# VHH binders against THO complex subunit 6 (THO6), part 1

Every score and structure here is a prediction.

Target 1, 367 residues: THO complex subunit 6 (THO6), of Arabidopsis thaliana (Mouse-ear cress) (q8l4m1)
Amino acid sequence: MYGDATNWNEDEYRESILKEREIETRTVFRTAWAPPARISNPDAFVVASSDGTLAFHSLNSLVSQSASFGYSKGQDVMVAEPERVVRAHEGPAYDVKFYGEDEDALLLSCGDDGRVRGWKWREFAESDVSLHLKENHLKPLLELINPQHKGPWGALSPMPEINAMSVDPQSGSVFTAAGDSCAYCWDVESGKIKMTFKGHSDYLHTVVSRSSASQILTGSEDGTARIWDCKTGKCVKVIGSQDKKSRLRVSSMALDGSESWLVCGQGKNLALWNLPASECVQTIPIPAHVQDVMFDEKQILTVGAEPLLRRFDLNGALLSQIHCAPCSVFSISLHPAGVVAVGGYGGIVDVISQFGSHLCTFRSSSL
Positions, changes and structure headers below are counted from each chain's first letter, unless a header gives other numbers; Kabat numbers aren't used for antibody chains.
F, E and O stand for the ipSAE by ESMFold2-Fast, ESMFold2 and OpenDDE, each averaged over both directions (binder to target, target to binder). V2 = 0.75 x the mean of E and O + 0.25 x the DockQ between their complexes.
Where letters were taken out, [cut] stands.
Atom coordinates printed by the task and the answers are left out, and those that the model quotes come from them; centres of patches stay.

## First folded at step 1 (VHH)

Design d01 (framework vhh_7d4b_2)
Fold by ESMFold2-Fast, scan of step 1:
Structure d01 (fold): chain B 367 residues (1-367), chain A 120 residues (1-120)
Amino acid sequence: as target 1 above (367 residues)
Amino acid sequence: QVQLVESGGGVVQPGRSLRLSCAASGFTFSSYAMGWYRQAPGKQRELVASISSSGSYTNYADSVKGRFTISRDNSKNTMYLQMNSLKPEDTAVYYCAARSGYYLGEYDYWGQGTQVTVSS
């Protein structure tokens, strides 16, 4: 039966349907756990989405909201209220990272608009009771803007997107993977480019800092991963096939805690490299295209174009498979306590315990 | 109350050196990035050099690279600008500035300025 006519507003109903569709058509590209509070329990994390928003969530609040929702139907997904939501980018926000691990930590995001924007995490996380909780217009403290190149007719190139970031607080640097086939080293304090890494022939998907060796690693649509010297900006090593016909995009890369082991996601394969030996020691086939990889000590976590989080040992043995709610999963973030957040298609985030149980599954509400 | 006090300005001949000092009080100096700006008569104020809160990272305007060196001593709440091989074009009022945080923030605090004149 229809509700009361006095409560029926066509514009409000249309807005409700549009917001629901906006939520369902979003993609979560990345999540990031905030630096540990005085207590070492996972709580605060940020979600970067295709609508350009950064949404701050509390795991404790999500678990409470989940209990209220009930999850009485196996396919229902809760819409969670964020602690704060900010429109960080014009167009998709592709990556989110924390710069620093103490009270002065910055929250950084990058996106399709060719910007890195940064906020003090303390200011971002401080949510006083507001009369209108629609959008917090926090002015970013940091804005890095990708360079534009002049074309043959003297017009500026379209703004290249920033697809990924890696942070190195010890050197005061942020490294970016750009759509113009370059990686850039940025000085965080000045906002200026310290170094440009040129050599890839197509846009970059991923960048990882290897601080112990003063290097970065990049992964490209051109089907190569590259190791670069941060002091010279020169490519030290090209990883991958020289055969253009067998080139599969390097979508994702991770280093282990020792920075000696590299895992690369390429098409439907993981490639495990020992960097001191400069050798590929293992190739692990995956049934779907790999979209993200990371190390959990001596184990490899991977997600991709399938609703599964897979865990492997360094010998390529499958240790576990955990079903995820997104039909395609774009990112993994691991808390030091072993809790994992995965984000993907449909705006869905799953938070999974160190034992493989689901702690909560949700979509962030719209602005 | 926050104060930034510049000293060490003066009149020098081309090719000579000066060292500017900025003494800070009223805030946690070690948590603030610092910079030197200059303004010549009829020109806009420009950033000369900046230094991170730790002192590990420094930046310079292209016009002064290789000639000027910025430094700080957090134990003394003081920032310095060593100016070598001075040119007549370096003639300006030099301002000390402090900011909380990074690039996009405007400088929160400014000194009164100290005059540097490079003339024969």
Scores: ipSAE 0.000, ipTM 0.157, lowest interface PAE 15.9, mean pLDDT 83

Design d02 (framework vhh_7d4b_2)
Fold by ESMFold2-Fast, scan of step 1:
Structure d02 (fold): chain B 367 residues (1-367), chain A 120 residues (1-120)
Amino acid sequence: as target 1 above (367 residues)
Amino acid sequence: QVQLVESGGGVVQPGRSLRLSCAASGFTFSSYGMGWYRQAPGKQRELVASISGSGGSTNYADSVKGRFTISRDNSKNTMYLQMNSLKPEDTAVYYCARGYSRLYTEFDYWGQGTQVTVSS
């Protein structure tokens, strides 16, 4: 029984291998730039991952870590330490948004467990080193729970996931895109459903608030985008092919700053709509399935099942394409300063300047 | 290394039931959508059922709606297909599949398959 403690610990080694494997198979579904993102240089952002975590990162810290890592490990992707990490969901966290723009802003997350959870951003971001708080012990300020429905055979359905959120602080609302084929309007203050938007025939991928018109737009696996009136909950327009067999899922949507232009990601195509005219103005073919879109003023950014960030003008001309580290990219978040964060397969986040240079590439460490 | 191992196939009479299992390893099981495909001799592979990472959302082919139920146990890294009221037309090799992205129709990994035969 002498010297046995000097032997390597097989259980600890096995746990290390499983940890590395978990990091390799993790996916980043969304990133979001923190306030005051609209009025200052980009620094703070939050990463929502398939392990149910929200990780807060500082761009300045990541750039510093990246410089140090580059000298020591060559071409490996850096594993970065977050400023804070919490387990927000049981199962994947699919979307993360900031509700509000000032010091009282809320950090909201939704996920596969059918919940929206929210924290005061100040409480989430503050790290009092004298308080030994574990990452997963920060209690949410609010919790919204998706309704469950009777299944086809009379049993209560499994909990529908929440795939996406859109925030509208002016109406006090958050809109959710659910796996039960419904969108929901939630009153943030009361935590109650204000409206149900029912009409899609398959789960929703995306929801976008169009506050100027008191509308929301939804995109579905059923191959349609729909425009809804927020006051009545009624569908005012269906955007989709007459031939249902040719319909491709609407994975992503974005409105421009004027809320007059809509871009939809449908299979391997972008569809550009002028909403006041109710006309599809452009269709832009993409070599891979589109997974996210957004506007940068009068330009369109898109990512998808390829390691590329593409930029188009409103006439469909390709302006640039930038190589990204994830082999499949699930989300874009654009800071007003022009810095883009993309997240994707392998738990990889790539932060790209407005000039197309890579500022940092990393995986977040797990809890 | 991603592994998907199907079990529970066999020979059964019409109107009977079978329960297929898929044991998954080598990835964070709860983070991926999963599905069951089938392929009969001389036919293309078709998606029978799919399920989200938590099990909250499911989809079924029209031919199996009301008869088949997909489920998962994330604590056991296992997905199931309960097949009721089996018909001769359900005879096929059944494949467990891992979704390429969450609850999409694209899949990036497949098991070896398990044979289901519905006959006298």
Scores: ipSAE 0.009, ipTM 0.454, lowest interface PAE 9.5, mean pLDDT 83

Design d03 (framework vhh_7d4b_2)
Fold by ESMFold2-Fast, scan of step 1:
Structure d03 (fold): chain B 367 residues (1-367), chain A 120 residues (1-120)
Amino acid sequence: as target 1 above (367 residues)
Amino acid sequence: QVQLVESGGGVVQPGRSLRLSCAASGFTFSDYAMGWYRQAPGKQRELVASISWSGGSTNYADSVKGRFTISRDNSKNTMYLQMNSLKPEDTAVYYCAKGPYRSLGEFDYWGQGTQVTVSS
């Protein structure tokens, strides 16, 4: 059984075990690469997690920490010290994006609490030696709050979550995908809703701006993707089966650099659309549910409910498969240099080079 | 410490104009929404005009639309209220206000105020 051993640090040991369990049950929903001083130097990125935190990491620091990591310490994955951690949301942080590409860029996050919050990236990233602000909440400069709806009895709805964002700095806009089945266009300058996009019958997973056409695209739990006119707020096209029973949720969408090609993640399939032709040109079956997609020029990257990053061409040919550390992967972020960060279950982030080699694998320390 | 100092108030006849100024210090002026409130004796403070952090968006109370113009000069840490076609009902103490965010909304800090009296 057990002996009469002295345990003067039992409370510390208990707290350590609970912290380890908290770290292991955490999920990373999104990563975002910071705007680089130069395109060829991937370093700064931000991690958005299920505990409501945003954690800033340096790739150079993580690679250095990996060199000192010892498997003999009994850990499966390195726990890394972030450069900065802030509690951005009450409840999970679902998406993180940079608004702007220069020194005045904003770091934006959205979450379960129905808010978009924003900070100056320079203020978030720069260390103040006198203040030691690594673990303190930093006051946001921007807060957008989802509308609550009146029910038939006059009671307000619960606060709808914000599941995804798309930024359009040229129009001064942020688009949000909300749990109330609406997408919203927010004016960043005024903090007001410019447009409501209403027509989906279930909550939205994803939103993508198509600035060249003054459109947005949305993906919903209702099994449709929709194209909307930003000037009128009207649905221009519904993408999906007319048979409602065969509809699977549209979890993820991406546009290529020309904004002519759309890839949709829907159940265990990728659907590739040529938007000028209004035509689905390829359907690519995936062994697991698709959770994120993106374009790397004329190639498609996808992750999902499997520990794999897959790469396809536009004809549906598999170009590569790279094993990832999370058993389920929720997001992809691509740096212009070709470096990819993936985040997923267990709070694990895996950073992969343009050549498919693993640069680092880690969990962020909790607050 | 946040400091807001109003100036430009005075006594003026109906139909004339005044320009109010607010000099701000103790914070990064260009990061926050700013506004003008007024308060007549025995009445609640009323928001008359507000301006976003960059000056790109403005809001006005219905009672002052078309007559008042809010502006800011971020290089001088100063906000202005140009008041045209003044009416006796515009008589109030005018307060410079700072918001907690870049975007328009609530205000959490006010200056000491400057008196505007419109009398014939």
Scores: ipSAE 0.000, ipTM 0.510, lowest interface PAE 10.7, mean pLDDT 85

Design d04 (framework vhh_7d4b_2)
Fold by ESMFold2-Fast, scan of step 1:
Structure d04 (fold): chain B 367 residues (1-367), chain A 121 residues (1-121)
Amino acid sequence: as target 1 above (367 residues)
Amino acid sequence: QVQLVESGGGVVQPGRSLRLSCAASGSIFSIYAMGWYRQAPGKQRELVASITSGGSYTNYADSVKGRFTISRDNSKNTMYLQMNSLKPEDTAVYYCAAGRYSLRPYEYDYWGQGTQVTVSS
């Protein structure tokens, strides 16, 4: 039931097929809800993809686009028009975070090119779309560049990627999890490294700030999570099995609002830690590899290499599981209203209500 | 399950070329970033080149820039490394790997078994 053009063009047809294939092979690594975060007003969010783009979407616009798309038996996922799309990185964009909680917040992204780039959110949201295409990307206000290291052959290593970020506006800092096995504390105002955290033996997947204790936590391919003192750069605790060969990678971590509870995604398991007690309280087996975790008050959300969003209580009881459109889900972002955005394989984003219903499912248009 | 098989290694004189191939079994190849790693006797394994899942971005070690080219064909589930102007210091076992990140394999992926490249007169 698709209308055919009267003037058939083979080149246009070929290009449309290549563009559709490009969209379908993309991966969404992260989404982030934009401020101001009002409990009853989820609308603006940013999508970071494997093609290096950041796409700004409006939930209200996506609902309108869904209504225009209509129903057709056996049709593909809707391809949505973003409010804006920019090339943020040369290579995949792995993480996006907002630095600040109000309208003067910065939008930060990090990626495979070893850079953190930052834009004033207000300017990002209102800039002319045609200028982005001419520039190949919108010029950032902030650029942090990972250090390169002398390798075993004596030449400089490839640029270490930045896999994750954590923001701490209270200390003026952004923390990065790098492919060189280090975490870095960056001063946002000066753009300079103010601390290096060395001790992991393999690349980092995740970093979270524990501002109340002046600490960060890191998760690594080496199978350990580590707690670091931000003032000294010293590791104060290693979380992991005593047998290094039995350690599974720590892919994801989250702290609760009190910063006393830590959940780690580790292989096909969630590990729940009470940090003041220094005790693993619960281990929850998952049928697939865990790729992201988050706290929703006293509940744990998790996604991974399966098309499911799972919700657990602190005792490890499964409270709900919701089917997602991506066959593998890479990230969760939770709005204060309880609305969740998940992103994953195929460039697909699902926006799920606080009641577990699907609000919209889409792929973002490519540049 | 994903299985990776390397081919194309051998013994060559300095200045010559080799093309390595990595063939993947399983339907998940197209969602993974791929990389070539090498390990010389007495040295740690290092990343040589990486390529994103769609092939739109490539990254190279400084020692191989301008000499090596990484590519992939997702329709054939195959990744390639074209090695030109080979030097004795390129002598190593070359491994292919697949993962979420373009620089590192993820735990649910398989490493290839490796293919020997020897550059000597």
Scores: ipSAE 0.005, ipTM 0.359, lowest interface PAE 11.4, mean pLDDT 81

Design d05 (framework vhh_7d4b_2)
Fold by ESMFold2-Fast, scan of step 1:
Structure d05 (fold): chain B 367 residues (1-367), chain A 121 residues (1-121)
Amino acid sequence: as target 1 above (367 residues)
Amino acid sequence: QVQLVESGGGVVQPGRSLRLSCAASGFTFSSYDMGWYRQAPGKQRELVASISSSGGSTNYADSVKGRFTISRDNSKNTMYLQMNSLKPEDTAVYYCARDLRYGSWYTFDYWGQGTQVTVSS
């Protein structure tokens, strides 16, 4: 009533700037390809973001939308509507994984709230025909909750976050990398902790199951990677410099298909280890901090604090580098068909073909 | 509203010094790690220096190590970058940023407007 109507444009402009900034600051931490019953062209994948959501996308739909997208002044990336979006966590969702390969596969996520939540993929992906979705929330089938540690006088610690997961359906287990410097082995059927792995002195970035040896490997902010025996919970090997001043965080780890070769991302280096020989056979320098690594058969893929996806052979030769849309790339997910999805800063996902061409680049629309 | 305001930039000759300041408002400054970034023409933004919420830990880019010093005064909601022995390669727009920790990841929100530093004869 008493407002100055000429100021509405200023308020709307400020609101527009804030919305644009929110889009630019949102982060995608991980993507995961849904398992096909047989090897086929990739279509379904899930995106885990800093707003706590899991967003399911169809690649065919995204490619069609991308082909129709026209550049507009002030807009450089399309905003895509997901097939389904669910608020999975209170706070950021840090990792997303599929547990199993068949029609009974579970979709698992972990996050800042110290929980792993799981859904049947079939139920998650199924179209909800309900016109009145009250909360855009699907009740999880599985919930695992990080333990809290007691301080003096019985006060509980803050809830430690879960930064990463590794799945082992063969043993019925999921492994978690926690903010309390511990890794945990969880029994999926009972939802109970089978084993606690204690020894790191700072929070964990990564955990990888080595099922063939009944081991896990962990990477920590303390600058060490560690190998643990799953039956005893004991650390069997510490990988890393004993000089604390030269230690850089172990941000990422991957095993090859034989589980004999390990690649570690540590600071601005990749370290390639032969685990049976317990020997570092190659160190590959990278111009930026490494944030994720994986094997593609006998090749290594890596991303980090630069807008590039790099591919190396096991001798450390650079085979290719592909420009990515996020200025900092947090994760890689590789489909068996060779298609790669990368996620990163600004909420941007870039999907790259096996031939290195960009299939689509997008931000997932928020709830 | 969260605001970061940089000051102290300018034009100087090689070998001289500048001190940048970043005044923060609209959030609990003492709860956030802070950083200084720079962007030279035609190049990507580079982290120059960062400082923990308490001021007890600092990190520097190799190109500025031993020449630049980051500090903060939580009672004044202000962060500083002391730049000594400036080189032409230090010419860039310098940005104040609030670093937000997400579990094992760090990201950035609430960049300032930037302040121009030019090192030339």
Scores: ipSAE 0.007, ipTM 0.345, lowest interface PAE 8.9, mean pLDDT 82

Design d06 (framework vhh_7d4b_2)
Fold by ESMFold2-Fast, scan of step 1:
Structure d06 (fold): chain B 367 residues (1-367), chain A 122 residues (1-122)
Amino acid sequence: as target 1 above (367 residues)
Amino acid sequence: QVQLVESGGGVVQPGRSLRLSCAASGFTFDDYAMGWYRQAPGKQRELVASISYSGGSTNYADSVKGRFTISRDNSKNTMYLQMNSLKPEDTAVYYCAAKLGYSRWPSEYDYWGQGTQVTVSS
């Protein structure tokens, strides 16, 4: 005969396993630093996850939580309490961006449900406990909905997801990269599509505004990056191998501050382009599939299907390689002070200092 | 077109070992991360182990760490799961799965095998 259990039950055990499974399968697709009033120590940032949530975190709070974290196993990762969590999407939230740079900035999110939703950042960040905003559903100020297309038999297509956004407050626009192989220019004030960019043959991974030239750049599963004229909606240039068989998906793109230098992440390569010269000046091989790229002035940061953040100069020299907690890393966000947040598989966020040290590693607690 | 075929499942006593294989065809195997999932009766499908496209990085569920080893041979388009010190709670249908380094749903694999039954019974 077996003895009596005194300190556990089967339901609690099952719930703990299910929570562990949810944490292991949860993914952070993007982080975004909130706009600072001045360049100072970073604090506020937002995390977009596969469960459809946007979680607001304070770096100061995360450091305090880390200091009080109890540790009994070498592989445990801290589960952090966010300042605020909102369920923004039905299905995954793929991108999060700030529209504007002052206190009137909008927090925008896009996702699998084919929507862009937006909130005033000040209202999202408000921490008045008496309002119970952490527990209540927060209504968006803005909702943009992808068009559905009719098939040959009259049935509507599935709702195309929105995989990425680029903001252009100067023109009052948000650009979206959609699962229907189109990019769209949206008017933020009216919520209407201003322009459709058609030409890609497969879904889009990335879109970047090049406002100085009245252009956008898109990257696609079809293995091409394309430059588009925003006034006409016409493709100006196709960037890709002439051999279609050797084309690798363009997963990520970034422009430098001058909007003259473009870096593309494609398969296991970075391609560095000088846009005024229309020349590929450097190709940098990467051991893993590239999932995100960005510029830090004259340097390139990249992450991908490996637990590493890499930094290169414009000549392709590796400057640093920093181990990250997620085994696969989906995004980089850089604060002007040089602090980087990376997000990835397992719902893990790793915050790395300007000196390359780890400031905190955590998973957001769920709603 | 795309095919993932599992083999090596069966009935085994507790404490014994099994080696599962997954043979892949119809896609560029070297470009895909691979994983093993399992599903026991009445439970959700869970990730058991994953391996990067090159084999340089591996990840394991806490329940199998130290007992299971995932590996791949890119020259043979095959992924393996070496299962040591098997327990009755390891009884499940085991599925191999493949995903690109970037996908729309990183938690959802692009391709799945048919599954192979593993039963640990005394």
Scores: ipSAE 0.000, ipTM 0.153, lowest interface PAE 12.0, mean pLDDT 81

Design d07 (framework vhh_7d4b_2)
Fold by ESMFold2-Fast, scan of step 1:
Structure d07 (fold): chain B 367 residues (1-367), chain A 121 residues (1-121)
Amino acid sequence: as target 1 above (367 residues)
Amino acid sequence: QVQLVESGGGVVQPGRSLRLSCAASGFTFSNYAMGWYRQAPGKQRELVASISGSGGYTNYADSVKGRFTISRDNSKNTMYLQMNSLKPEDTAVYYCARVPYTERSYGMDVWGQGTQVTVSS
């Protein structure tokens, strides 16, 4: 029942408590569906966590594990075995993205250590037969290191974290949102900075590429979203107020498929912008702080500091709300088939069908 | 310093009630979702209940749904767990935990020291 007291190993017991604590004190900041996600049913995705790990999971395996776990009603959330776990960062991994869509796609991550690291996805996802060898020898193909700035005394600044990435394979670029209040455009082939975007007065939460217009959009703790020209590095438009009394952080942003509609998560509000008209057409109040937003065609998905996934139309009407297992949800990733993965507090990931049913709920096992 | 302090644990007979309290300090309490976890010897730690920063949304483990009620008083920086119809299976150390805010610079959890609940005949 509570174990055998006569052969209880005190060190093993304490170690099991520490492992359980490590799993449950983890936060999942982002998930990403693996290619060829756009032309297949959902299967592979990667989870980026506060312990600096990237964990690769198969949806088919998770659903199978979840069915078996359903016979153990005394447990809170299942701990799932990933196909692979890599420690990608010293400190939290804040974002994970796929660069490219085919067999040559890169898996990219960024984090608190001020690095972007990248691997060939096929090498990352290689079979169980050689898994133990690749765990020890899986070297990043790409490493981008944030610049450090000289302080008033000539010493280098602490390493600025990278909070978010946006990929643009068409231009050969990755864009990063940094803790030094700058966004950076990196050339993937050379690993060098192509452009620095300066103008925000506080660190960046989010960056999104608007490749159709050769622009990026950034969201900052300073309460503004900004639109930048990628050719000049100049700010084209400032969205929002820097007035400290009414300032709301821009935590999250998304563009629709046409790149004409922008939704911004600002404190406890969504702001919907038509970019060609340069006008805010709708503001939607949310009961909790918004942590992520995205478009599902002509609908808006949002999550935040509450255990709910909300869906709105472009007129601001609430279409649905679905209860999520994390009591605070940090990210949404949408598969083209309509399946959503959300990640959040407690290291918990929820995978939700296009009909709003829960396919699986889990924590990744620790490294 | 950010701190969580649990109280209200004890020894009770089956079918009785206990109310646990979690006093929070060092942060803006109303900005954070909060939760109660428990761990029995030889068992995995489980989430018992969680509550949003506003108090408008609550979540419960199936094993406690209908018996336990989570609540908060943001004016007192305190979260509560009202435990009714207690069973021997509820015997555990109960932990208060803070859920990270949208600010990623502190996306780490904060835990209390725990309070023992023992249900015995």
Scores: ipSAE 0.000, ipTM 0.225, lowest interface PAE 14.1, mean pLDDT 81

Design d08 (framework vhh_7d4b_2)
Fold by ESMFold2-Fast, scan of step 1:
Structure d08 (fold): chain B 367 residues (1-367), chain A 121 residues (1-121)
Amino acid sequence: as target 1 above (367 residues)
Amino acid sequence: QVQLVESGGGVVQPGRSLRLSCAASGRTFSSYAMGWYRQAPGKQRELVASISWSGDSTNYADSVKGRFTISRDNSKNTMYLQMNSLKPEDTAVYYCAAPEYGSSFRTYDYWGQGTQVTVSS
């Protein structure tokens, strides 16, 4: 049997190498903080990665692991064991969002496979099964599938990916930014498309709900941001130049808490818009391509193709910059307590306190 | 497994032009956004240019805007980088890059072996 054991060891070795490479080459596209349980602590968050996984982590556990992480030969980043990992998508998971703020919230993800999948957060994180049962086959309660388009010969298009989501529980809707250049409004209860937003000429990077005005905002590879009326599906405003042949993509957008201020990440610039006045108030140059933006009250957070988290005021003054572990940073998520998680290249997540200190830096172990 | 093969590199004098080609394997070429990266000795890879799956949208690094043009021919499964007015600072290994499963510019999982471009006086 020694020959059989030798062949078995070779297969195990190949699997081990593939898993190690998957960990090293993974990209984290988005993180999302879970809604607070009975005790309001910045503890639970979910990581969406290029391997199609959603990984649930506890900040308390990560901080404890980080404090115990000592010097080792060439090991600069802690590999953390998640509380749970599921393979949510075939291909990359591009966005993750919570639908609802209470204990009945849904965890939603979207990805390259053209699907939105959803789970009850309670079942995902706090099931009757032991946390050591980290299985990759938890079935979603919700599955939304992007439409395919017919070509000139009647053949269906390749499945368009879903690059971003925005949730609006008040209207019972989730909005998606699709690779077919359309945004879609989905009814969460029925799982059906309520509205299609057509007008962009290239795929969408971002979508943001503006519930107070019954609008959505979209950002596209076509170099424009657009404002749409949710009742009619009509584009009410185009932000950007229609005449430029070499336009910069609108990679990211955020609204402030009042939904009156919009920040757009476009190439190496932030554009700050006052929406009631319909005017661009400030343009802030950034040394690298902007990949995500967010409001923290009256301040703007931004990350991009550089290992930095930058903070600006509404006048464009740089308030702080913090070095991050990923060499390229794809997303920001802000907890109400002021704690920020950023994710990026190499599958690295960096968690930063409200005071700008690093709480933990890690890669998730894969399934 | 996506196979990317770069060609067209070489040694050229400042002010001259080179055209790089990237041949990609597979029937899904038209579904992928693609990009050109470059890496000079001792530096990280930087994105030079990217192109959408349809070819309708392109992006360029500020250092190459107005000098470089990215294009693709989906019928030939080939992407191109036309490099005009080359400078010594453009000396690097140029890599073709593609995502594993989609049209997104967010990540590039597959890389070619690279083609050396040397601009020397």
Scores: ipSAE 0.000, ipTM 0.196, lowest interface PAE 15.5, mean pLDDT 79

